VH-VL binders against Regulator of G protein signaling loco (loco). Designs and how they scored, part 22

Target 1, 177 residues: Regulator of G protein signaling loco (loco), of Drosophila melanogaster (Fruit fly) (q9vcx1r247to423)
Amino acid sequence: AALECRVIVGYLGTIEMPKQISHSSKLQTVRSCIRKLRQEKRQPTIVLMCITPDSLSLQSSSGGVLATYSSARLNFVSSSSESENRFFGLVTSAVHNTQIEEEYEPSAGSAAAAGHISISHSCHVFVIDTKLIEHAQHLQRAHEFRLQCTRDPISNLCLEFPNNSEYVVNLVRSMYT
Below, E stands for the ipSAE of ESMFold2; O stands for the ipSAE of OpenDDE; V2 stands for 0.75 times the mean of E and O plus 0.25 times the DockQ between their complexes.

## First folded at step 11 (VH-VL; framework fv_tezepelumab)

Design K4 (from D5 with heavy chain T28R I103F T105E; at its last look DockQ between E and O 0.03; V2 from the best seeds 0.00; counts 0 for: pae E 13.5 > 2, placed apart)
Fold by OpenDDE, look of step 11:
Structure K4 (fold): chain C 177 residues (1-177), chain A 125 residues (1-125), chain B 108 residues (1-108)
Amino acid sequence: as target 1 above (177 residues)
Amino acid sequence: QMQLVESGGGVVQPGRSLRLSCAASGFRFSDYGMHWVRQAPGKGLEWVAVIWYDGSNKHYADSVKGRFTITRDNSKNTLNLQMNSLRAEDTAVYYCARDSEYFFEGDYGYYMDVWGQGTMVTVSS
Amino acid sequence: SYVLTQPPSVSVAPGQTARITCGGNNIGSQSVHWYQQKPGQAPVLVVYDDSDRPSWIPERFSGSNSGNTATLTISRGEAGDEADYYCQVWDSSSDHVVFGGGTKLTVL
C-alpha cells in the first residue's frame, strides 16, 4: 500500500506570488500571503488533504477532487508565525509556455515562435481547526469525509486531525524533501 | 522592467505646500508597501514615510509628522506625498521606493529593492 | 530612537578588500541592508538580510552581522566601487526605517 497521509484542513484561498522570489524570501512571502487572506476574513472550506509521494490532492466531503499537485510542483511549505501555529502556506510552481505570436509579415522563413518558458508560483493557504482536536469533537467531520481516525500512540491524537500546522508542514516536508 | 518615476518637485517658499507623485510600473503595485526617502544636498539618506500595500497603515518620521501625508491609489499605480508647511530643511531630492516585502505590514526587517530617480524639492525664500 | 553609526569615509587600494562597518545596539539581532549610491544617482540595494545579494550584484559584495556591528565587505576593490554606502534597518519598536550616516568609499 502506497504511503499516504491524510489530514483535514481548512482551505482559505490561493494567492499568486511575485515572479521572482528568492529562497530566502519564501518564508516571508508565505507569511504575508497568510496575513492577507486572514485579513479578508474568508471562511475556510473544509477539505481532505491527501499526501502521497507522487502528489498532494485536496478533496471535498463529497469525494470530489478539488486540486491535485504533482510532487514536482510542490516548491515550499511553511507555518505561520502566530503563537498558535494554525495557518500554513503551500507554494506550488507552474511552467507556462508563452508562444509570442509575432505577427511578422509572411515573407521570410518560419521563424520558430521561440516559446518563452515562464515559471509562476502560487501560495495556497490553509488553517487548522483547533476545535476538532479531540476524537469526540471531530467524529462528525470524520464521518462526512468517510475517514477512520488513526490514533497516534505518542500524542494520543488522531493523525487526520492535527492540533497545529507544524505537524502538516512536517508531513509535507518529510514526503517530498 | 520594474520602474518608479517621481514627479512634482520644484521651488517653493517656506510655509507653502507641494504634492509629489510616484508612478509605478512593471510590478503589482497593490501588493507592496511603498516608502518616501529624501536626501538633502550633500547629506545622507533620510527616511520620510511608509504606507502599507492596501493603505491601511502609515508611519512617518518625526521630522515630517503632522506636515506630510503619504497616500496611494492602487487603481492608478501611484504613490503620493502631500507636503504642507514646508521648511528650508525639507529641501532635498525625494525618492519613492518599493518595500521588498510582499503585502508589507511591518512584520519583518524591510528593505527597499526598487528606487525611483528622485525629484528635487527646494524650499527657499 | 535607534541609531546606526558608520565611519564617514573608508579608503582602499585597487584590488584590496574594503570593509565598511555599521554599528548599532544589538544590531546582530536585526536584519541589516546595504545600499550603494554613486554621485547623481539613486541608491541601489547591494546586500539585504545581512548577507544576501541581488543576482545582479557582483559576488565581490558580501555582508555580515553579529553583535553590535554589521559589515559590508567589498573584495577586489575597483574604481567603479567608489560611492557612498548606507546601512539600513527596520526599527520595530518605532515602526521606522533607520539609515546609517553613510560611508564614502574611495579607491586610491
Scores: ipSAE 0.023, ipTM 0.640, lowest interface PAE 4.8, mean pLDDT 89
Fold by ESMFold2, look of step 11:
Formats: sequence, structure tokens, C-alpha cells
Structure K4 (fold): chain C 177 residues (1-177), chain A 125 residues (1-125), chain B 108 residues (1-108)
Amino acid sequence: as target 1 above (177 residues)
Amino acid sequence: QMQLVESGGGVVQPGRSLRLSCAASGFRFSDYGMHWVRQAPGKGLEWVAVIWYDGSNKHYADSVKGRFTITRDNSKNTLNLQMNSLRAEDTAVYYCARDSEYFFEGDYGYYMDVWGQGTMVTVSS
Amino acid sequence: SYVLTQPPSVSVAPGQTARITCGGNNIGSQSVHWYQQKPGQAPVLVVYDDSDRPSWIPERFSGSNSGNTATLTISRGEAGDEADYYCQVWDSSSDHVVFGGGTKLTVL
């Protein structure tokens, strides 16, 4: 099966999370990140989000791959709230191998320094451009991204130009559990 | 100007209760976790408690757990500390302090970037 | 149960560099924060996340953290730097904020 979901979203930015291990709700973390980036009033960068079973990638209109996250790095995804349906956050994990201060045993041959594993998290915030919901409104954008629209026969909307953030959140969740 | 102002300190006998308040201004109080930190005369800093921005999580130092209750009222921009069963060892200046804004699963940086000037609590017979 | 150990005092000559250490088991894997407290005043954050400064803190204040030791460095020490300095971490295993015992910096 050639399973791939593609959606046009606006990328607002990424917030690096602190080193501390979480003892709280991931939903509240995403909401806080969305709130911060909304207050900064950044101009979104329009990207194509490609969602496959093995990875999620962000692509530019020129076809360049801006970021790729393997499924193992996808920690959490959520929208802002049920009353605000344009924004969502995607939390990715990164593993850091750092050399730590240790005493090394003398040995014949090369001794490898022991590393310390540190896990960090990033929250990537996106927005849905609701002005592009109708097919006539997104034709130039679809051409720009060399995108063939997939019509949903139930809603009569193009799946690649969703009308709310929960649609995208559910696509990501269904793909990666 | 960001400001935290503590009140409610005083002299009380052991076993009594006291309620501290902290009034916040100059920032969106409901976006930040809040701490109480105390300092006995001539001693170092001792963390007392933290409360999350919405009150959903609280943590306490072992020395006060079960006796102290941290609360907040975001509609009034106030942080409170209810101190019950006070002991001589609770004698200290009590500071209100703001945590960082950054989140990871609702977490904070767990450092205090804005401090009040403190209110003195003396527990003596 | 996590303990941070600081020397009780450090002395430097004016214009010289002061280094205040904060010892902890594997503290290099923690985010270390530093506070300055002058007599009769509330603490002031001077370094956070090991090496970052609030915008109002002079570049003379810097921090590092590796292995079992974090260090606050104050270059070109001056009389106005005389204060108590505290290191601090969040201990995720106990859900506690932990402060070091404090270091009194004297500029002679």
C-alpha cells in the first residue's frame, strides 16, 4: 500500500523544551507553546506536511525537504482547544549523546569514552490557513507545491487543504498511534 | 514593571496558623508557575513549594508537606501559602518567586526570574 | 535527597576573576541556575540553564556545567559583586527544587 497523507500548513516556529523530565500533561505544554508563538505574531511559512507510516516531513514549495521526523521521534500532537481550531503543535524528541566527566581505565588499544544520553523535546507549532479551504482559493497554492488534490466525496473538500487543525491532528495520531 | 509583593507575615506562637499572600503585577500571572522560598535568619535559601499556572500540580518540600498548602487565584493575580501547625523551625523570610514560562509537557524551567522582597514569619513562644 | 555543595566563602582581589563552584553527583546532566543575594535584599537570578544570562546581568557573569561541577565565573570582580551566591537545580526524581548552601563572595 502507498499510504501517504499530505496537507498544506503554515509553520509558525519551534520552542525548545527544558531538559527536565516531564511530570505534567503534554496537552498543557502544547497549549503554552501555541500561546507563546501566537503572541509573537510571526508570519507563517507555508509548507507541505507529508505523513507516512515511517516518518513525517516538511517540504518547501521548491521541493526541498526542510525537516524529517522518523516515527520514533513523534512524541505527541494536539490542537490548541476545541474553541480555537486553527493551531496545532507537534512534539518531537531528540536523543543527545554527550561525553561526560569520567575516569578512564588504562588499557591496551583505544578506550572509548562513555557517553551520557540526554533526551530533549521540541514543540513545532503550525496554523491552518482557513482562507484556502475552498478549491477555487487554493488552486494556485496547489500548483505551486505540484500537488494533486484529493477530493473527499463526503465533505467535498480537498484533503490537502484542511479546514481545521483537528483534522491534521487526527491524521498524525492515526498514523503513529 | 514586573513586581511581586508578599504580605501576611508576623509573629505567632507554635502550633498556630498563618496565611501569606503574594500580589503579582506587570505580567500575565496565569502564564507562570509560582514558588515559595524561605530563608531562616543567617541561613541559606530553602525551597518550600511550587504551583503550576492553573493550579493543576503542586509540589512541596518534605519539611512542610501536610502542613502547608500553596494555592493561587488567577482572577486576582494572587498566590497564597496557608501555613498550619507552625513550628519554631518555620521562622524565616518567605519569598514569592515566578518560574520561567517555557514548557515541556506543562513543565517549567524551575528557576525563579522574578522575586518579591519577602515577608517575615517568626514562630516563638 | 539530591545535595548541592558550595564552598562557604571565596575571596578575590578587585579586578580579578572569581569562581564559585557547585558540586553535585552528575550535575552536568542538570540545568543549573545561580542567584545573587546582597544583605537585606531578595535574591536575583544571574545565570540560568548553566550559562544563559538575563538581559540585565553584565557579561562579566558567566556559567559552565560539566561532570560533577557547575561553576559561576565573575570576571573583573568589583565591590558591588560582594554577595551570597546560590546554585540551584530541579531534582526530577524527588520533584524538589534544591539549593546549594551558598557561597559568600568577598572582594578585598
Scores: ipSAE 0.005, ipTM 0.495, lowest interface PAE 13.5, mean pLDDT 83
ESMFold2 (binder alone), look of step 11: mean pLDDT 93; pTM 0.953

Design K5 (from D5 with heavy chain N57Y S100Y I103M, light chain S51Y; at its last look DockQ between E and O 0.09; V2 from the best seeds 0.00; counts 0 for: pae E 11.3 > 2, placed apart)
Fold by OpenDDE, look of step 11:
Structure K5 (fold): chain C 177 residues (1-177), chain A 125 residues (1-125), chain B 108 residues (1-108)
Amino acid sequence: as target 1 above (177 residues)
Amino acid sequence: QMQLVESGGGVVQPGRSLRLSCAASGFTFSDYGMHWVRQAPGKGLEWVAVIWYDGSYKHYADSVKGRFTITRDNSKNTLNLQMNSLRAEDTAVYYCARDYEYMFTGDYGYYMDVWGQGTMVTVSS
Amino acid sequence: SYVLTQPPSVSVAPGQTARITCGGNNIGSQSVHWYQQKPGQAPVLVVYDDYDRPSWIPERFSGSNSGNTATLTISRGEAGDEADYYCQVWDSSSDHVVFGGGTKLTVL
């Protein structure tokens, strides 16, 4: 796996997921999140996704880091459908130490405040810009992000401008799973 | 091969109802939005309605709003159009068409990449 | 309502280039799609997203969109290209799919 992979994608938004998500329901949940954001007709923000073994980060055209997720937080990634191949969701997890301030009524003994560990999940939805597939079409975007295109000799596609969501999903999976 | 086949067309009197059906095959029906488009004899194409892939969203042309209902059954790969209170101006060939929704920064849209052969609806006294 | 305007007819000689225009207010900022309809047949998508073409559509078909005019260009016109052609957009203000009035192309 490459030490670093970079792809240009559109960021639609983030939806908080239910606290407990079964593995079997993750795909459905991601699809639901994608649907919701699409229904809201949110305008995608073009971002550079940088994928490394240690972290996944989103960067703006100005070079500012919008978000960084450690590899440990990356929980699940999937496309919306096999046929549509434009949208994908990335699920991240966060561990929260909720000190249940048990209002200790004074009378009962030294029961150690068992810190309840809560896990939250967030689904980040992205879209592939299918109009930027040809090198000539995405030159301006590449410039904006200070990218030099890497041409795949087999597909003749620029690696930084994927033509489908499955490519990105597989990239993420290959890096972290 | 991707195919859409409309059925249910016929001759009806004004004020009556008719139900059109579209059978899809050759692709994952549940992954795509669907449209109804109609064409009056000797006239151009007129968009009628859209339904999202999961049926969660429906939208209609003003000309049919309140009278027509678009539905789908993904388990049966079928699209339907319930047409109530039919008028003479509803006379047309009705096409079902597969939607392709695209999204670009600041730009949304639909186009239709697969069409059925159409079914003729005639509303006449 | 958003309106697309097409010429009712265009004629070209065989082997010549046909250009069918679709006019709309600031249409250049929208994605335009084109359909071919032969007599007694269903419409067929020939150009989408202004300039993209389905793989089964000949390279002779191309699209452009700028300003207030989108154009479908058919190079090396053939008799088989005789059809009605419709431009189409999605109007965001009304959330309606809008078709042009159609253009009848005749290859003389």
Scores: ipSAE 0.040, ipTM 0.628, lowest interface PAE 5.5, mean pLDDT 88
Fold by ESMFold2, look of step 11:
Structure K5 (fold): chain C 177 residues (1-177), chain A 125 residues (1-125), chain B 108 residues (1-108)
Amino acid sequence: as target 1 above (177 residues)
Amino acid sequence: QMQLVESGGGVVQPGRSLRLSCAASGFTFSDYGMHWVRQAPGKGLEWVAVIWYDGSYKHYADSVKGRFTITRDNSKNTLNLQMNSLRAEDTAVYYCARDYEYMFTGDYGYYMDVWGQGTMVTVSS
Amino acid sequence: SYVLTQPPSVSVAPGQTARITCGGNNIGSQSVHWYQQKPGQAPVLVVYDDYDRPSWIPERFSGSNSGNTATLTISRGEAGDEADYYCQVWDSSSDHVVFGGGTKLTVL
């Protein structure tokens, strides 16, 4: 049977990251992206995040797929801090082919123009709505997304309605590590 | 473990100069913006200046602009404040403080998560 | 030129909740940060981004921000909470850090 995890989260937005940022600084970059989108005080868009071994997708309540990220393009996931448990960021990558023309050295320019590749990163920011942690409080949302809730036998809470960002961060990490 | 230690305070006459230093330890100093904040005796906090993590940008409160110069030496983990043409109104405890924003200082605003204990500057005749 | 206004003092009985206000024109669109300064000590950050708390700060400290008022709330006030409290924003147009005038909290 195929492994699939589903969680309801609020989508806040996406920030295009600087191309020169090092991989070792991604944690602090995610925290900065979360802070920036929080400062804008946007209303989150409620989405279903579907996590499978081959991809992570975002779906609307109408069933439309809003975004799909292949597992190969999922680079990093983290929360904002140890005490803040409502927000997390997901970093994805994309490959760009850049061609360069050489105006003054035609033979050298032709060889150089054929080989340029760059990678860019985007940070997608999400929020957990803690008002949905009780089954009675989330039944309407579950119906809207056509979800059958999976009750955790330990906590007695619905796994599709997490109560903190660290649960989702760990779920994504465990799926793609 | 993270610490900021100010030094160089003292008593000086109006019109003279003084140089403050702040020694940083327990974190990668070159990754963070830094601030000076002062507090006159019995008064509130007043922001003085900011310098970005790489020293490429500096900005000052209007009350000190043209008289004070913020600098940093990332190889020595030190922040400095050169204070020229000192006035009685500059009498305060001067704190150095680390900006919370990692590497992106100035893109997302400022707030300070690590503070030194301050050094007292008294400008009097 | 952005101005933050705080009451000069707030008093509460031990075990009661203290609320310290920070007024500013449309402050609800800003991120508000709060610092505690005990007598003879340096300031420490207690709340950032309106209502978030550093992990080393007790959960009794919380914040809110809407309209023209941000509020620091200290539940179950203790003698150890007696301090001056400052709110702070960043004024992006001038690139200045702006502090409120401070509020002295007494617990008696």
Scores: ipSAE 0.005, ipTM 0.536, lowest interface PAE 11.3, mean pLDDT 82
ESMFold2 (binder alone), look of step 11: mean pLDDT 92; pTM 0.948

## First folded at step 13 (VH-VL; framework fv_tezepelumab)

Design J1 (from H1a with light chain S51Y; at its last fold request DockQ between E and O 0.58; V2 from the best seeds 0.00; counts 0 for: pae E 8.8 > 2)
Fold by OpenDDE, fold request of step 16:
Structure J1 (fold): chain C 177 residues (1-177), chain A 123 residues (1-123), chain B 108 residues (1-108)
Amino acid sequence: as target 1 above (177 residues)
Amino acid sequence: QMQLVESGGGVVQPGRSLRLSCAASGFTFSDYYMHWVRQAPGKGLEWVAVIWYDGSNKHYADSVKGRFTITRDNSKNTLNLQMNSLRAEDTAVYYCARDSEYIFTDYGYMDVWGQGTMVTVSS
Amino acid sequence: SYVLTQPPSVSVAPGQTARITCGGNNIGSQSVHWYQQKPGQAPVLVVYDDYDRPSWIPERFSGSNSGNTATLTISRGEAGDEADYYCQVWDSSSDHVVFGGGTKLTVL
């Protein structure tokens, strides 16, 4: 059975990066994205995050797949800060073939429209629902998502309902790094 | 260690010009918006100006607009403030500060500050 | 222009909780940042994004922001906490950074 981790998280939204992200600025970028979305006071959508070696997917309570990101697209994951451990961001990349529509007149030779490959980055921001930490509190949600809770013997918490973002971040990192 | 060091302060007469500089080290200077903030003796903090990471955009406080010019040289990790037509009310310690924001159009908090340089405009 | 209003001074006894307010029109919709400044020193960030804190800042420092008032709370006040405190926001309408007038905290 393929290694799979499942966690229930709140999805706040996705922000497209306006510029290229340097390796040294990844953490700051995520923080900025989290800050930006928090400022918008968006209502989180509860989603099931499925983490496998090949892909990370987001699913709704109806079982519908909202998004799927291949492992190759997963660029960076981080929590907001040590003091605020509810929010985390996932940065993904996408490759775009921009066909330069050269308006050139058809007459001269088929110069192969050298497609410029551009890479874009998006930051997906999530939040941990601290109200769902206790088993009794998340029973209904678990049922809605057709989840069977796995109890951690050390923390006595259900693995599917994390108590902080660092847990999820570590899951993602451990899976893909 | 991240550091900002201001220089160029001094005593000048009203109407004269002065150029302040801020040397940045310990971080990728070209990635960050930079601010000038000043503080008159015994007074509070007053924002002066901001410049975008690539110098493409600048904003000024109304009190200095048209007189002050903020610039940066990313190749030298230097922030500058050209102050023209100086007035007595421009007397202050001038701080350079790094903005936390660098990807969006909004400004964040200032997480790195210099120790400041004193500018005195004599009456 | 957007204006932030702080009390000029706040006094607390050692061990007591200090609360410094920053008033602004609908400030709760903005991100508020706080700086501490001791005499002869540069400002130091103590709270950012309403309630977040740098790791080197004690947990005694906390922030909140709602409605028209942001608050910096310093629990278990110490003599070392005596300083001027400034709130700061970004005003999107003017693209200006705005500081409050500052609050002098005394711990006596």
Scores: ipSAE 0.545, ipTM 0.836, lowest interface PAE 1.2, mean pLDDT 92
Fold by ESMFold2, look of step 13:
Structure J1 (fold): chain C 177 residues (1-177), chain A 123 residues (1-123), chain B 108 residues (1-108)
Amino acid sequence: as target 1 above (177 residues)
Amino acid sequence: QMQLVESGGGVVQPGRSLRLSCAASGFTFSDYYMHWVRQAPGKGLEWVAVIWYDGSNKHYADSVKGRFTITRDNSKNTLNLQMNSLRAEDTAVYYCARDSEYIFTDYGYMDVWGQGTMVTVSS
Amino acid sequence: SYVLTQPPSVSVAPGQTARITCGGNNIGSQSVHWYQQKPGQAPVLVVYDDYDRPSWIPERFSGSNSGNTATLTISRGEAGDEADYYCQVWDSSSDHVVFGGGTKLTVL
């Protein structure tokens, strides 16, 4: 079956990582990024996050695609903690083929550098507006994004308007890990 | 199992020096900012100093600036505090603490603490 | 020179909710962290970033922060909660970590 999940989230911002992220520190990295942006108390930009096996995209209410991340670039996703459940971070990776500089005697074509893989990371931080959980409260947003709500038969909540960040984290993880 | 163990406390006369050490285990020490925090008997917590994960930057409380030096040896997983020109008001339990932040210049919270080592400055 | 002000003590009956305040000018723009310290022990983190908890801290510990006041709330207070509690921020203007003076919680 073709899998697609759509959720309304608030985009808070993106932080370019100052160093390579090790696997053992990915959770702490995301927590630090969430902490930084949450404390700036920014106004979130409401977007539609579309999650498919091939990619994750962010769309405006006008239908414009603001960003698309292929599944190969989705490195890590996590919330800040089990108790704070409104914020999550999504880490994307970019692989760059950087020239390897060698000391050669002068000659034409001294840029005979072999491929060198350089990885950079960006952490994108999002927030869940829990005031939108009730169907009556999110009707305007559903109209703006031209959404038909999908009811979760267990919780009777609209899947497109989740009640916590961990719900979205689990959707992303199940699609890509 | 993350652990910090302080050592080097003791009784010393005013004007003398003392060196504290903190041994870290159970985490990648070189990824984290580290703090010293002290507590005089019967009093509250007082921050003393911080050192960046790579040792490239340090900050001190005004009460100790110029007398105390924070250092680290990432090859030995140790944090140190050199305390010179000790005064009676330096009498305290000294705690080693790990900062939760390791990427950015903002300090966060202290999520791992040692049990402390007592420093007494008296004649 | 940023100062955090805590009441020196708070008392609650068992089963009641304790609220411990941390006052500071515009503290709502800061990240506030809370530590519990029992007699003879090192401090332990109970709340961080205003309202987050380590996974081993029970949900009856919660926090809030707005305006000039941050608050640690301990619902269903019990004898095991008796301790000193400290709030803490990082003051970017001085590059210092600042602790409040501490609050002794008594559960009678």
Scores: ipSAE 0.015, ipTM 0.601, lowest interface PAE 8.1, mean pLDDT 84
ESMFold2 (binder alone), look of step 13: mean pLDDT 93; pTM 0.954
OpenDDE, look of step 13: ipSAE 0.454; ipTM 0.806
ESMFold2, fold request of step 16: ipSAE 0.006, 0.006, 0.008; ipTM 0.528, 0.564, 0.601
ESMFold2 (binder alone), fold request of step 16: mean pLDDT 93, 93, 93; pTM 0.954, 0.953, 0.953
OpenDDE, fold request of step 16: ipSAE 0.181, 0.497; ipTM 0.683, 0.823

Design J2 (from H1a with heavy chain S100E, light chain S51Y D95N; at its last look DockQ between E and O 0.35; V2 from the best seeds 0.00; counts 0 for: pae E 10.2 > 2)
Fold by OpenDDE, look of step 13:
Structure J2 (fold): chain C 177 residues (1-177), chain A 123 residues (1-123), chain B 108 residues (1-108)
Amino acid sequence: as target 1 above (177 residues)
Amino acid sequence: QMQLVESGGGVVQPGRSLRLSCAASGFTFSDYYMHWVRQAPGKGLEWVAVIWYDGSNKHYADSVKGRFTITRDNSKNTLNLQMNSLRAEDTAVYYCARDEEYIFTDYGYMDVWGQGTMVTVSS
Amino acid sequence: SYVLTQPPSVSVAPGQTARITCGGNNIGSQSVHWYQQKPGQAPVLVVYDDYDRPSWIPERFSGSNSGNTATLTISRGEAGDEADYYCQVWDSSSNHVVFGGGTKLTVL
């Protein structure tokens, strides 16, 4: 059975990242994205995040797949800050083939439409629901998502209901980095 | 360690010009909005100006608009404030401050401050 | 222009809780930030985004924001907390940063 990790998180939204973000600025950009969505006071949508060695997927309580990202598309993941560990951002990349339809005036020879490959990045922001940490508190949610809780013998917490974003961040990093 | 160091303050007569500079170190300067904030002796904080991370946009307080110009040189990690047509009411300690990168918002707070440089405008 | 209103001074006894208010029209819809300034020093960020705190700021400092009033709360007040405190917002209508008038906190 392929190693699969499942966690319940709140999805706040997705922000398209600027095209010219250096690697060194990714952390700052993610923090900005988190801040933006928090300031908008968006209500989080509860989703199931399924992480395998090959992909990360988001699922609704109805069992519908909301999104799937291959491991190759996972670019960056980070918590908001050391002091605020409820929020985290996941950066994914996408490759776009923009066929520049150069309006070729008919007269010049068949210059091969040089397809420009562009890469875009999106930041997906999530939040840990601290109200769902205790087993008694998340029973209903677990049932809605058809989850069987896995109890960690050390922390006595259920793995599917993390108590901080660092757990999820480390989980993603451990599987894809 | 993140640091901002202001320089260029001094005593000038009304109507004269002065250029302040702020040297940044310990962080990627080009990633942050930068502010000038001033404080007259015994008074509160007054915002002066902000400049975008790439210098593409600038905003000024009404009290200095048309007289002051905020600029930055990201290659030198330097923020500047050109102050023209100085008035007595411009007398203050001038602080440069870093705004957290708000690339998607117009909101900002200042998490790093310089020590300030004193500007005195007197006849 | 958007205006932030602070009391000019607040006094508390050592060990008591100080509350500094910042009033503004519908300020609860904005993000409020707070700065501490001691005599002869630069301002220091103590609370940002209404209630968040830098890691180097003690837990005794907290913030809230609702309606027309933001509040900085300093629990278990100490002599070292004596300072001027300023609230700050970004006014989106004018694209200006706005500071309150400041509050002098005295710990008696």
Scores: ipSAE 0.273, ipTM 0.739, lowest interface PAE 2.6, mean pLDDT 90
Fold by ESMFold2, look of step 13:
Structure J2 (fold): chain C 177 residues (1-177), chain A 123 residues (1-123), chain B 108 residues (1-108)
Amino acid sequence: as target 1 above (177 residues)
Amino acid sequence: QMQLVESGGGVVQPGRSLRLSCAASGFTFSDYYMHWVRQAPGKGLEWVAVIWYDGSNKHYADSVKGRFTITRDNSKNTLNLQMNSLRAEDTAVYYCARDEEYIFTDYGYMDVWGQGTMVTVSS
Amino acid sequence: SYVLTQPPSVSVAPGQTARITCGGNNIGSQSVHWYQQKPGQAPVLVVYDDYDRPSWIPERFSGSNSGNTATLTISRGEAGDEADYYCQVWDSSSNHVVFGGGTKLTVL
């Protein structure tokens, strides 16, 4: 069992979401974000996704860390649909503590200050470049990210260059939930 | 192996009621918006109704509003259409179809269709 | 009530490119979806979101959408492409799905 997993993915963009996301609507929310960003026809930015028990990070080819999400902030991950296997979305949360002091009320039994916790969500959308599945096709990319490919002897695929989004989704799920 | 199978079609008299069912398999039914679409013999496709993945929101074509009720039972993977006060113009093949609705836009497309069930309303 | 207009028929020689239009006021601001239907069969999605194909649809099917016209393009037309084709949008103002009237493609 590896303590760190690394995959090359294309980052398509991030959509800020309503603070309340019910469990039953998370999949539809991710699918909507994926469709919206696909319709914008953005050019993906190639990043290294590093997945560890403590956090998930995104790194550039220059080695700079573009984003880090602690495991506590990883809310949900899913692919687009069963018929489309290149795209996935990752939902992260941020907790905000909005302080609103209550006025003292002598007629009330208590005048404790009410703290309001709010949660914001972001959906980050990624795409798998299926042209990079074969070892010869991804050597330049691996060199740019200073990666040594890890061959799975059963599938003969390089683990860092997956052939579909569901592999990455399952990898993230197995690491965190 | 995604599949939708409609049932409950038949021949009924005008003014009567009929209930259609659509059984879903091969995918997580509760993750999808569902539609009914009909097609009169020799005519084009006509949208009938949509229901959200959790049943919380529904929309109907004007031609059926107030007479038809779309429902779903996610525990049984079943979509239903209750058709009341049937008219001759309701004669059609009725398809169920799934789509993925954007939350931030109201776009939707129907990627999986059933084979349809025939409803004939005749005197 | 939003209306989508399609030609009732289009003919193309085998191996040639077929173009099926879907007209609507300002349709270029909407996402257009296309369905193929063969006689006695259910519709099949061939293009969605103006340009995209389901993974099982061959690259010969493509789409475009600008101004008042969306177009389904079928390159290298073959007999197996003979069918009725419908365009579809979601009209957010009415919360209705709208289909075009359909176009019968003949390959002869």
Scores: ipSAE 0.006, ipTM 0.545, lowest interface PAE 10.2, mean pLDDT 83
ESMFold2 (binder alone), look of step 13: mean pLDDT 92; pTM 0.951

